# Designs tried in a protein design chat: VHH binders against Type II restriction enzyme HgiEI (hgiEIR). Part 26

Target 1, 274 residues: Type II restriction enzyme HgiEI (hgiEIR), of Herpetosiphon aurantiacus (Herpetosiphon giganteus) (p25260)
Amino acid sequence: MAINPITRNKIKDYLNSFIQQQLSVYRERSLREFQDVDSYLPSLSKDGDLKPFHASLIPASIMRLNRFERSLSTGLGSTFEECTRLIALDHHAVALRNYDIQAALDQAQWAAIDQLISIIDRGLKHQTPSLNQMLEQIQSIPLTGILETHIVRADLYIQRHDGSELFFEIKSPKPNKGQCLEVMQRLLRIYTIKQQSAVPVKAFYAMAYNPWGISRASYRSSNTKKYTDFSNAVVIGQEFWSLIGEPSTYTELLEIYHEVGLAKSAEITQKLLQ
Below, E stands for the ipSAE of ESMFold2; O stands for the ipSAE of OpenDDE; V2 stands for 0.75 times the mean of E and O plus 0.25 times the DockQ between their complexes.

## First folded at step 22 (VHH; framework vhh_7z1x_3)

Design w2 (from u1 with S53D D107Q; at its last look DockQ between E and O 0.49; V2 from the best seeds 0.00; counts 0 for: pae O 10.8 > 2)
Fold by OpenDDE, look of step 22:
Structure w2 (fold): chain B 274 residues (1-274), chain A 124 residues (1-124)
Amino acid sequence: as target 1 above (274 residues)
Amino acid sequence: QVQLVETGGGLVQPGGSLRLSCTASGFTFSRYSMNWVRQAPGKGLEWLSGISDSGGSTSYADSVKGRFTISRDNAKNTLYLQMNSLQPDDTAVYFCAKYKPFELYGQTDAFDYWGQGTQVTVSS
């Protein structure tokens, strides 16, 4: 078993709390039901939630369900981070969320990172350089002798038992261009900072799942492929969870989610479909 | 041209000591973390120790912790490995290697430059 019973229980508790929170938030957001045109059209929404045509055509219960699902999806990313931390602690020496790395680097190094990202953002005439190629460029840049201190935050930091370090940026499997560039910048910063360390380091753009299929080959996000070093800097689904724990970690975790989902199903249905 | 040249290897009795040196050229030595790795006969490469660019941080594999000490002299572009309490299983070719970021621990491709190696033989 990749996830020990204690960790499993912690994850369950966390997910239960998460669902309860989502349900509570949902209760506070009243969807205006469409009764008739005269009652609905004069209504005002501070949040811009009026959907006269949707509400007129679709049952209110379905609209509520859709809203809940969207809200849940937005929060679901945070659950991946916490679950990752909990699971990582079963297999590694240290696991921390929102890990800040403070370091003083040469101004030229900081600038080089920003420049590289800017170049990628503007569009390259040629193929986007790999993360390694970019790092090599940063390493070879002439130093100014002027140090500048910055803080770089990683979503997840893991120290393995052998002392090696892993950094993960856990993000959506369908990122926009800006998100990709932000992560790449962070990875470059992390690697540049950690160059001063004797400890082996790996940093990844991490996706909890592949929305197209189980295999990496099925992945189809053009942004990710274009604006990340997809082959080397990105770990997806099974790949990610295997690094966190074991090959069975992904399936075991999903089973936990399913178990919690089943347990909460009646409550969710009652609250949303009534 | 980047060059790493290891020296100091030889034959030593069990319990003995050796000091290896690695002289670097062709790059700014003081800007890079350096490592020692070894390859025993019939075995794969084993990472032993790393030292940060400034020498302020060091790390060791469990197999050599407490026995080996890594150090560097940036003014001389030289990396050192003090090996104490040597055992027969320490017999190997020892390499100094320049650390390359963006690699997993223990992988041979984690390093971008290697020396030719120096033979260390521990035997009675």
Scores: ipSAE 0.008, ipTM 0.284, lowest interface PAE 10.8, mean pLDDT 88
Fold by ESMFold2, look of step 22:
Structure w2 (fold): chain B 274 residues (1-274), chain A 124 residues (1-124)
Amino acid sequence: as target 1 above (274 residues)
Amino acid sequence: QVQLVETGGGLVQPGGSLRLSCTASGFTFSRYSMNWVRQAPGKGLEWLSGISDSGGSTSYADSVKGRFTISRDNAKNTLYLQMNSLQPDDTAVYFCAKYKPFELYGQTDAFDYWGQGTQVTVSS
């Protein structure tokens, strides 16, 4: 097994705590049910939860379900980050979340990165981005000799046993344009900082799952394909979790999520469908 | 155009030594970290060693640590690999590579930064 029994239990404990937190947030926020126009319209909500047109048309049980699912979805990203750390600690020499890289580069190099992102943003080129071409341009730019120090953060840093380094930005598999540009800027910065490294370095936009299917070929986001170097920048689903652990890691982790979900099933159902 | 030319390969008996050279042109050699990789018959690529742009930092794969030594001469645009205690499993085509973060591990455009290679054969 890619996920040993000790780590499996840590993941289960973490996910159980996550579910309890989500249920507590749900209990703290009252849903104002629509009884009639005269009683609903004067209502106040500290959390900005009033939706008179939704509440008048849609049963309260469905409104509660939607609210819980959105809250859960907001928190799931953090669960992916913690699960990657827990699994990676068993498979790699170093695994750290929120890893800061402080680096001094020539000010022309920082500026070149920003200019390349601006070109993508403004649509001045019709070709999809190429990390290799952009990194060559950054490396070839005339240097000023003036250094600027910046801190660049990776969501996850891994040092493999052979000394090679992996950097991950763990984000949504359905990004908008701005999210694509932010990730590409981050990857260019990491690669530029590491360009003189004596060990191999890879940096990725990591997607915890593929919403279109199991294989990369099924992935359909036009934003990702248009605004990133999809072939070289993105690891998705099986690809990502295989780098974190082993080929079976993705399946094993989903089984753990499902096992926790089954154990909490009655409590979740009771609170949503009372 | 980027050019990397490897030389110094050949036939050697087990326990022997070879020194590989890689002459670079078409880019500012002193601005790039450099690497040695190899490919045995029917096998994938294996990263062996890397060296920083100044030569002040080096790294080695476990398979060659203690036996191989990477060095560079920026004035001559040349990268070197001293290989000692060669064994039959070291038989491969050896390439020097301009270091790029994704180019050493199966990336489709990484090949532009590798030389033609030099054959090393260790025959017992």
Scores: ipSAE 0.037, ipTM 0.550, lowest interface PAE 7.4, mean pLDDT 85
ESMFold2 (binder alone), look of step 22: mean pLDDT 80; pTM 0.805

Design w3 (from u1 with Y99W D107K; at its last read DockQ between E and O 0.39; V2 from the best seeds 0.49)
Fold by ESMFold2, fold request of step 27:
Structure w3 (fold): chain B 274 residues (1-274), chain A 124 residues (1-124)
Amino acid sequence: as target 1 above (274 residues)
Amino acid sequence: QVQLVETGGGLVQPGGSLRLSCTASGFTFSRYSMNWVRQAPGKGLEWLSGISSSGGSTSYADSVKGRFTISRDNAKNTLYLQMNSLQPDDTAVYFCAKWKPFELYGKTDAFDYWGQGTQVTVSS
């Protein structure tokens, strides 16, 4: 088993707490029901939750269900990060979330990274991004001799037993353009910084699952393919979880999520639907 | 065009020494960390050693620590591996690499650059 019994129980406890937190937030916030126009239109929402056209057409019970699913889906990202950390601790020397790299590069190197991201953003080049070509452009630029220190944060850091390092940005498999550009900037910064180290490094945009199927070939996000170096920057689903643990890790983790979901099934149904 | 050319391999007796060289072209060598890896017959790739772009920092796998020494000469675009106390299980093809080779599901990342290799054979 890729996920030993102790780690399995930690993951179950974490997921149970996550579901309880989602249910608790749902019960603490009221949905403004559409009773009539005169009562709904003067309503105020601190969170910007008013949807008068949806609320007038759609039963409140359906709107509550949709709201819960959206909130749960948003929060699932943090569960992927924590499950990754817990599993990685059993398979690697170090695993840390929210890892900061404080490092100095020449001013020209920082500027070159920003310029390359700007070129992608502005659509000035009709070729998909290449990390290797972009890194050589950064590394061939004349240096000013003036160093600047910045902090670069990775969502997850792993040090493998052989001393090599893995950096992950764990994000949605359906990113918008801005998210793609942010990740590419971070990967370029990490790779440029790590040329100053003797420790081998890989850095990835990690996606916990592929919403189009099992294989990389089925993946269809136009934003990801247009604004990242998809072949070299992205690890998705089975690829990602195999790096974190073993080939069976993805399947084992999904089984744990399902087991927790089954155990919580009655409570979720009661609190959301009745 | 990235090119890495390894030389210095050969046949050596157990306990012997060899010095490998790797000449690099097609990229700004002095600005990249570099690595040595090897592949024994019928085995996968084994990372051996890395060196920072300036040469100021080095790292070694436990299997070669204390026996192998990585170095570089940025003026000559050349990477070196001094191998001492060689034993039969050091027999392999040795490669220099711009990046540590990485394989996911039988696919080598296009990011991974390595040379043609040089054969080292340790036998009596």
Scores: ipSAE 0.723, ipTM 0.886, lowest interface PAE 0.9, mean pLDDT 88
Fold by OpenDDE, last read:
Structure w3 (fold): chain B 274 residues (1-274), chain A 124 residues (1-124)
Amino acid sequence: as target 1 above (274 residues)
Amino acid sequence: QVQLVETGGGLVQPGGSLRLSCTASGFTFSRYSMNWVRQAPGKGLEWLSGISSSGGSTSYADSVKGRFTISRDNAKNTLYLQMNSLQPDDTAVYFCAKWKPFELYGKTDAFDYWGQGTQVTVSS
């Protein structure tokens, strides 16, 4: 078993709390039912949730369901991060979320990273350079001798028992161009900083799941493929969770999610049907 | 034009000590982390120790921790490995190696460059 019983319970507790929180928030943001024009039109919403045309056409119950699902989906990203931390602690020496790396690099190195990202942003006639190619370019530039200290944050930091380090940017499996570039910039910064390290380092764009299928080959995000080093810098679903723990980590984690979901199903349904 | 030349190997008795040196040329030595690796007869490449570009950080494999010490002199473009309490199992060809970015331990192709190696034989 990749996830030990203690960790499993921690994850369950965390997810239960998460769901409860979502349910509580959902109660506070009650969607007004469209009874008639006269009652709905003068209504006020602090959160800007009035949708008179939508509400007039779609039953309130469906709208509520959709809102709830969207809210949960938005929050699920954070659950992946916490679950990764918890699971990683079973398998690795250190696991930290929102890990800040403070480092001094040459001004030219910082600038080179930004320049590379800018080049990618402007569009390449050909294939986006690999991380390795970009890093080689950064390493080859003349140094100015002027050091600048910056903080670079990784979503997840793992120190393995052998001393090696892993950095993960846990992001949506369907990122936009800007998101891709941001992650790439961060990866470049991390690698450049860690060139001063005595231990092996890897940094990844990590996706908790593949929305197109189980295999990498099924993945179809054009942005990711175009604006990331997809083959070397991106880990998806099974690949990601295998690094966090073991090959069975992905499936075991999903089972935990499912168990919690089933347990909370009645409560969720009741809340949504009100 | 990158060259790494290892020296200092030889025959030593169990419990003895050796100091290996690696002289680097053809690249800016001070900008790169360096490593010592070894290969015993019939065995794969084993990572032993790494040192950051500045020398401020070091790491060791469990097999050599407490016995081996990695250091560097960037002014001389030289990497060192002080080996104490040598054992017969330490018999191998020792290489200095430049670490390839994006790789972790355990991969034989994790290094961009390495030298010809220096033979270390520990025997009674």
Scores: ipSAE 0.362, ipTM 0.725, lowest interface PAE 1.2, mean pLDDT 90
ESMFold2, look of step 22: ipSAE 0.680; ipTM 0.866
ESMFold2 (binder alone), look of step 22: mean pLDDT 80; pTM 0.807
OpenDDE, look of step 22: ipSAE 0.021; ipTM 0.295
ESMFold2, fold request of step 27: ipSAE 0.704, 0.654; ipTM 0.879, 0.856
ESMFold2 (binder alone), fold request of step 27: mean pLDDT 80, 80, 79; pTM 0.808, 0.807, 0.806
OpenDDE, fold request of step 27: ipSAE 0.241, 0.033, 0.293; ipTM 0.657, 0.493, 0.674
ESMFold2, last read: ipSAE 0.668, 0.660, 0.688; ipTM 0.859, 0.853, 0.869
ESMFold2 (binder alone), last read: mean pLDDT 80, 80, 80; pTM 0.808, 0.806, 0.809
OpenDDE, last read: ipSAE 0.031, 0.063; ipTM 0.409, 0.556

Design w4 (from u1 with D107S T108L; at its last look DockQ between E and O 0.03; V2 from the best seeds 0.00; counts 0 for: pae O 8.8 > 2, grease 24.9 > 24.2, placed apart)
Fold by ESMFold2, look of step 22:
Structure w4 (fold): chain B 274 residues (1-274), chain A 124 residues (1-124)
Amino acid sequence: as target 1 above (274 residues)
Amino acid sequence: QVQLVETGGGLVQPGGSLRLSCTASGFTFSRYSMNWVRQAPGKGLEWLSGISSSGGSTSYADSVKGRFTISRDNAKNTLYLQMNSLQPDDTAVYFCAKYKPFELYGSLDAFDYWGQGTQVTVSS
């Protein structure tokens, strides 16, 4: 098994705590139910929760279910990050979240990265260049001789047993344009910095799952395909979890999520239907 | 057109030495780290060694540490591998690579770039 029993229990404990937190937030934040027009329209919500047309057409129980699912989805990202750390610690020499690289590059190199991102942002090219093409543009820029130090953060850092390094930006599989540009900037910074060392590196936009299917070929986000080098920058679902652990890691992790969900099923149902 | 050309392979006796060269063109060689990898008959790729863009630091796989030495001459756009104490298990095609080759999905990552290779055969 890719996920040993000790790590499995740590993941289960973490997910149980996550679900309890979500249920507690739900119980403390009640949904404004639609009784009639005269009582609903003068309602106030500091969080912008009022949906008069939805609430008037849709049963309150369905509205409560939808609200819970959206809140759960918002929190799931942090569960993926912690699960990757826990699994990676068993398969690699080093695994760290929120890893900072402090490095000096010539001012021209930092500026070239920003210029490339600006060109993609403004839509001045038919297609986003490959990572190889962009890195060569950065590396061919005449240097000023003035070094500038910055900190570049990766969501997850792995040092493999052979000494090679992996960097991951773990983000939504349905990013907006800005998220794509931010990740590409970070990947270019990491690749440029790491040319100064002998330690081999790969850096990725990591997606915990593919919302369109089981294979890369089914992936359909136009933002990702337009604003990243999808073929070389992105690892998704099975690909990502295989790098974190082993080929069976994705399936084993989903089974753990499902097991926790089944154990909490009655409590979740009870709290959402009241 | 990025191009990497390996030379210096050949037949050598056990315990012997060879020096491989890799001439680079089509990219700004002096600003990239470089690597050596090999593929033995019927086996997958094995990463051997890496060197920083300046040549100031190096790294080696345990299988070759102490026997192989990576170096570069940025003025000549050339990467080198000095191989000493060669043994029959070192028989392989040797490649230079712009990045460490990374096997993903059972095939090599399209981000990687390497040369055509040079054959090294160690036999008595």
Scores: ipSAE 0.676, ipTM 0.868, lowest interface PAE 1.2, mean pLDDT 88
Fold by OpenDDE, look of step 22:
Structure w4 (fold): chain B 274 residues (1-274), chain A 124 residues (1-124)
Amino acid sequence: as target 1 above (274 residues)
Amino acid sequence: QVQLVETGGGLVQPGGSLRLSCTASGFTFSRYSMNWVRQAPGKGLEWLSGISSSGGSTSYADSVKGRFTISRDNAKNTLYLQMNSLQPDDTAVYFCAKYKPFELYGSLDAFDYWGQGTQVTVSS
C-alpha cells in the first residue's frame, strides 16, 4: 500500500473534520426559501444571495445542495494540500505546507522575474517562453550588487531522503490567467533562490486531478497551456500523486475520499434536504 | 572543461590605471553574463561589476562606479575590466566569474566558475 494504515486514518479523520466544518458553515448561511412572491421580493440579502427566479423555479433543497457543493469545492483544495503532506511523510524525509523560503538575491534577479511575468501578461508576440528559457534569461542578466531579501511561500515543500527538494504549488485544474502567472512567478523565484543551493530542486504547478480525464493528453485548459510551461512545469493527477508517493497513491487516496464520503452521505443528505 | 584565465594585474601607483582581461573557454561565452569579483587581503569576496551576455547591459558596485568599466568581446571570448583612478583600497585579487545556471546545482555561490585571479596592487 502506498498509503500506510496510520496515514490513512489521519486522512480520514481530517476529511471527516473537513466535512463537519462545511456542514456547520452551511447551517449558518440561511438560504432564503421561496415561499411566494410577496414574501421573497421584499427580502434583503446582505451578501447578495437572492435568486428570485432560481428559488421560484427549483426546490430549496436543490439550491442548498448546490451551495454546499460550491462551498465544499472551494475548500477541497486545502484537503489536497494536507493529504499530500501526510502522504509525503510516508515516503520522504520532510513535508511542510506553506513553506517560506527567505533569501537575499540581487535586485536585478527579482526585477527580471517580475519583468518576465509582466511581459507574458501583456501578451507575447511569439510563443510563451519555457520555464527554462525564462530562467536562462534571469541568469544572463548582470547583477547590480544590491541584495534584496524576499520571502517566497510554497504550498508544499518536500525534502526527499536523498536531500533533493520538491516545491509544489497546488492549484485548481482550471486556473485563470492571473493564477497561472502568479504560480509561474513563484516557480521562477523558487528556482532563482535555490540556484545557490547544491541540492537538486524541482518546482511544479500541481493539480490534484484532471477534470477532462485521467490522461495528461485529455487536459484542455487553454490558460494553463498558454501561461505555464505545461510540458515541464505542470504535474497533473496521477503524475502529481506519483511524485508524492507511488503510482497507486492516487487511487488509494480516492478510495479514502470515497470511504469517507459514503460514511458521511446520510448525514450530508439529511442536513441539506431538511 | 570550463576555464577562466585572468590577466593584466600588477603593481600600479595611486591614481593609475590597469586593464584586466579574462579569457574564457569550455563554454559558449556569448550566452552568459560575466562578472568581476575581487578579494582584498583579510576581506571577503566583493562583487564589482557585471555585464550581460550581449554586452548591452552593465552594472557596477558603488565602490567602483565611475572608475571601472566592464566590457566584453564575444568573438574573442574575452571579458575586460578597465580600472581607472586606482586607490590603495583597490588592492586585491581580481576574479572573473560566470553565472551559475539554474539547472545546475553544486555551488553555494551565485557563480559556478571562477578564474584563478590576478593580483592588483595599488601602492605608492
Scores: ipSAE 0.013, ipTM 0.271, lowest interface PAE 8.8, mean pLDDT 89
ESMFold2 (binder alone), look of step 22: mean pLDDT 81; pTM 0.822

## First folded at step 23 (VHH; framework vhh_7z1x_3)

Design x1 (from w3 with S53Y; at its last fold request DockQ between E and O 0.39; V2 from the best seeds 0.00; counts 0 for: pae O 3.1 > 2, grease 25.7 > 24.2)
Fold by OpenDDE, look of step 23:
Structure x1 (fold): chain B 274 residues (1-274), chain A 124 residues (1-124)
Amino acid sequence: as target 1 above (274 residues)
Amino acid sequence: QVQLVETGGGLVQPGGSLRLSCTASGFTFSRYSMNWVRQAPGKGLEWLSGISYSGGSTSYADSVKGRFTISRDNAKNTLYLQMNSLQPDDTAVYFCAKWKPFELYGKTDAFDYWGQGTQVTVSS
């Protein structure tokens, strides 16, 4: 069991509260049939329409295609963050949401990061540089000797028991270009800041699930692939949750969502159909 | 053209001390974190210690904490490892390694450049 019983209960309580919040603001009645978790997990979607956590939380027979669905989609992201924190605490020494890093870097380093992001934004005719390549460039930049202090926020900070650190930007699995660039900028800043320490650090663009399938190979977001270091800087679904806990964490978490969904099924259905 | 050269290894008795040195060339030494790793006979690579580019931050594996001290002289492009209270199980080939930017512990490709290593033998 990757998620212990106490953590399961905390997650359930959190999700119940989340569902109540979503139901309280619901106003529309447009519904569509939706697949359950068991049907979604082994499936592929050409258009990237899989929503395994949504499907788990909402009754299998219905899914809202209106404000409720949008609200759920928007709000569900926050549930991933909290679940991640809770689960991480089972496996790691520290887990914090919205973690601010204040650090002084040379002005040249800050500028180099911005410049790299600008270059990516303008649309490189060639392949986007890898994160390591960009970081190497930043590390080799001539320094001005003038320090500038900034605060960089990570969505999630984890300190492992061995002292190593993980930073996650938990975002949509279908980001727009701007979102990709923002995350990449943040990752570069985090890495550059943490280079001042001898502690091993890894930072990722993290998505809770893959809308196209289970495997990484099935992922098809062009923005992500174009405007991120997809191979090294992005963790998807099971990959992400494996870092947070264990290989089974992803499926166990979906099960928790499903259990809560089932428990709330009657109430959700009644509210959505009234 | 990157080169790391370890020196200072040898035979010591249990409880003894050694100071290893690693001289770096072919890159801007002062801009990169450096590490010591070792490989004992029949065992895998073990990370021992790391030091930030400026020397302002250090880290140690539990196995050597309190006994080993990592330091660096950027003016001399040299990395050091002071090893005290050496034990037989410290017998290994010791390597200095340039940290591949932003890798986690336990990854075999965490370092992009290695020295040839220096033999340390602790025996009565």
Scores: ipSAE 0.066, ipTM 0.561, lowest interface PAE 2.9, mean pLDDT 86
Fold by ESMFold2, fold request of step 27:
Structure x1 (fold): chain B 274 residues (1-274), chain A 124 residues (1-124)
Amino acid sequence: as target 1 above (274 residues)
Amino acid sequence: QVQLVETGGGLVQPGGSLRLSCTASGFTFSRYSMNWVRQAPGKGLEWLSGISYSGGSTSYADSVKGRFTISRDNAKNTLYLQMNSLQPDDTAVYFCAKWKPFELYGKTDAFDYWGQGTQVTVSS
């Protein structure tokens, strides 16, 4: 088993707490139900949650289910990050979330990275260049001789037992354009910084699952394909979880999520549909 | 048009020494870290050593630490591997590489660049 019993229990406890928090937030939040026009229109919402046309047409129970699902989906990404850390600690020499790299590069190198992202953003190329092509453009820039120090943060850092390093940005498998550009900028910064090191490095846009199917060939996001070097920048689903743990990690983790979901099934149903 | 050309391989007796060279073209060699890897018969790729773009930092796999020395000459666009105390299990094809290869489940890594390799054979 890729996920040992101690780590399995930590993941179960974490997911149980996550679900309980989501149910408690749902219970404690104000839900402004529509009773009549005169009482609804003066309502205020600090979170911008008023939807008078929805509330007037749609049963309150359906509105409550929608709010829960949206809240759960928003928080689910954090569960992937924590589960990744817990599993990686059992398989690698070092595993750290929110890892900061403080490094100095020439001013021209920082600027070249930003210019490359701007070119992709403006659509000035029919195809986003490969990471290697972009790195060569950065590394061929005449240097100013003036160093600038910046902090670059990765969502997850792994040092493998052989000393090699892995960096991950764990994001949605259906990114918008801005998310794609942010990740590409981060990867270029990491690769450029790491030329100063003798330690082998890979950096990835990590997607916890593939919403189109099992294999990479099924993946269909036009934003990802247009705005990233998909072949070299992205690890998705099975590929990602195999790097974090072992080939069985993805299946084992999903089974843990399902086990927790089954155990909470009656409580979730009761609180949402009554 | 990235090109890496390894030379300096050959037949050597156990305990002997050999110096490999890798000549680079098609990229700004002096701005990249570089690596040596090898592939023994019937085995996968093994990363051996890396060196920072300036040559100021080096790193070695445990299997070669103390016996192999990586170096570079940025003026000549050349990477070197000095191999001492060679043993029969060092027999392999040796490659220089711009990036360390990673085996990825279900994914072909097209990001890696390496040369055609040079054969090293250690036998009596």
Scores: ipSAE 0.718, ipTM 0.879, lowest interface PAE 0.9, mean pLDDT 87
ESMFold2, look of step 23: ipSAE 0.713; ipTM 0.880
ESMFold2 (binder alone), look of step 23: mean pLDDT 80; pTM 0.809
ESMFold2, fold request of step 27: ipSAE 0.655, 0.659; ipTM 0.854, 0.860
ESMFold2 (binder alone), fold request of step 27: mean pLDDT 79, 80, 80; pTM 0.804, 0.807, 0.806
OpenDDE, fold request of step 27: ipSAE 0.032, 0.019, 0.016; ipTM 0.499, 0.352, 0.333

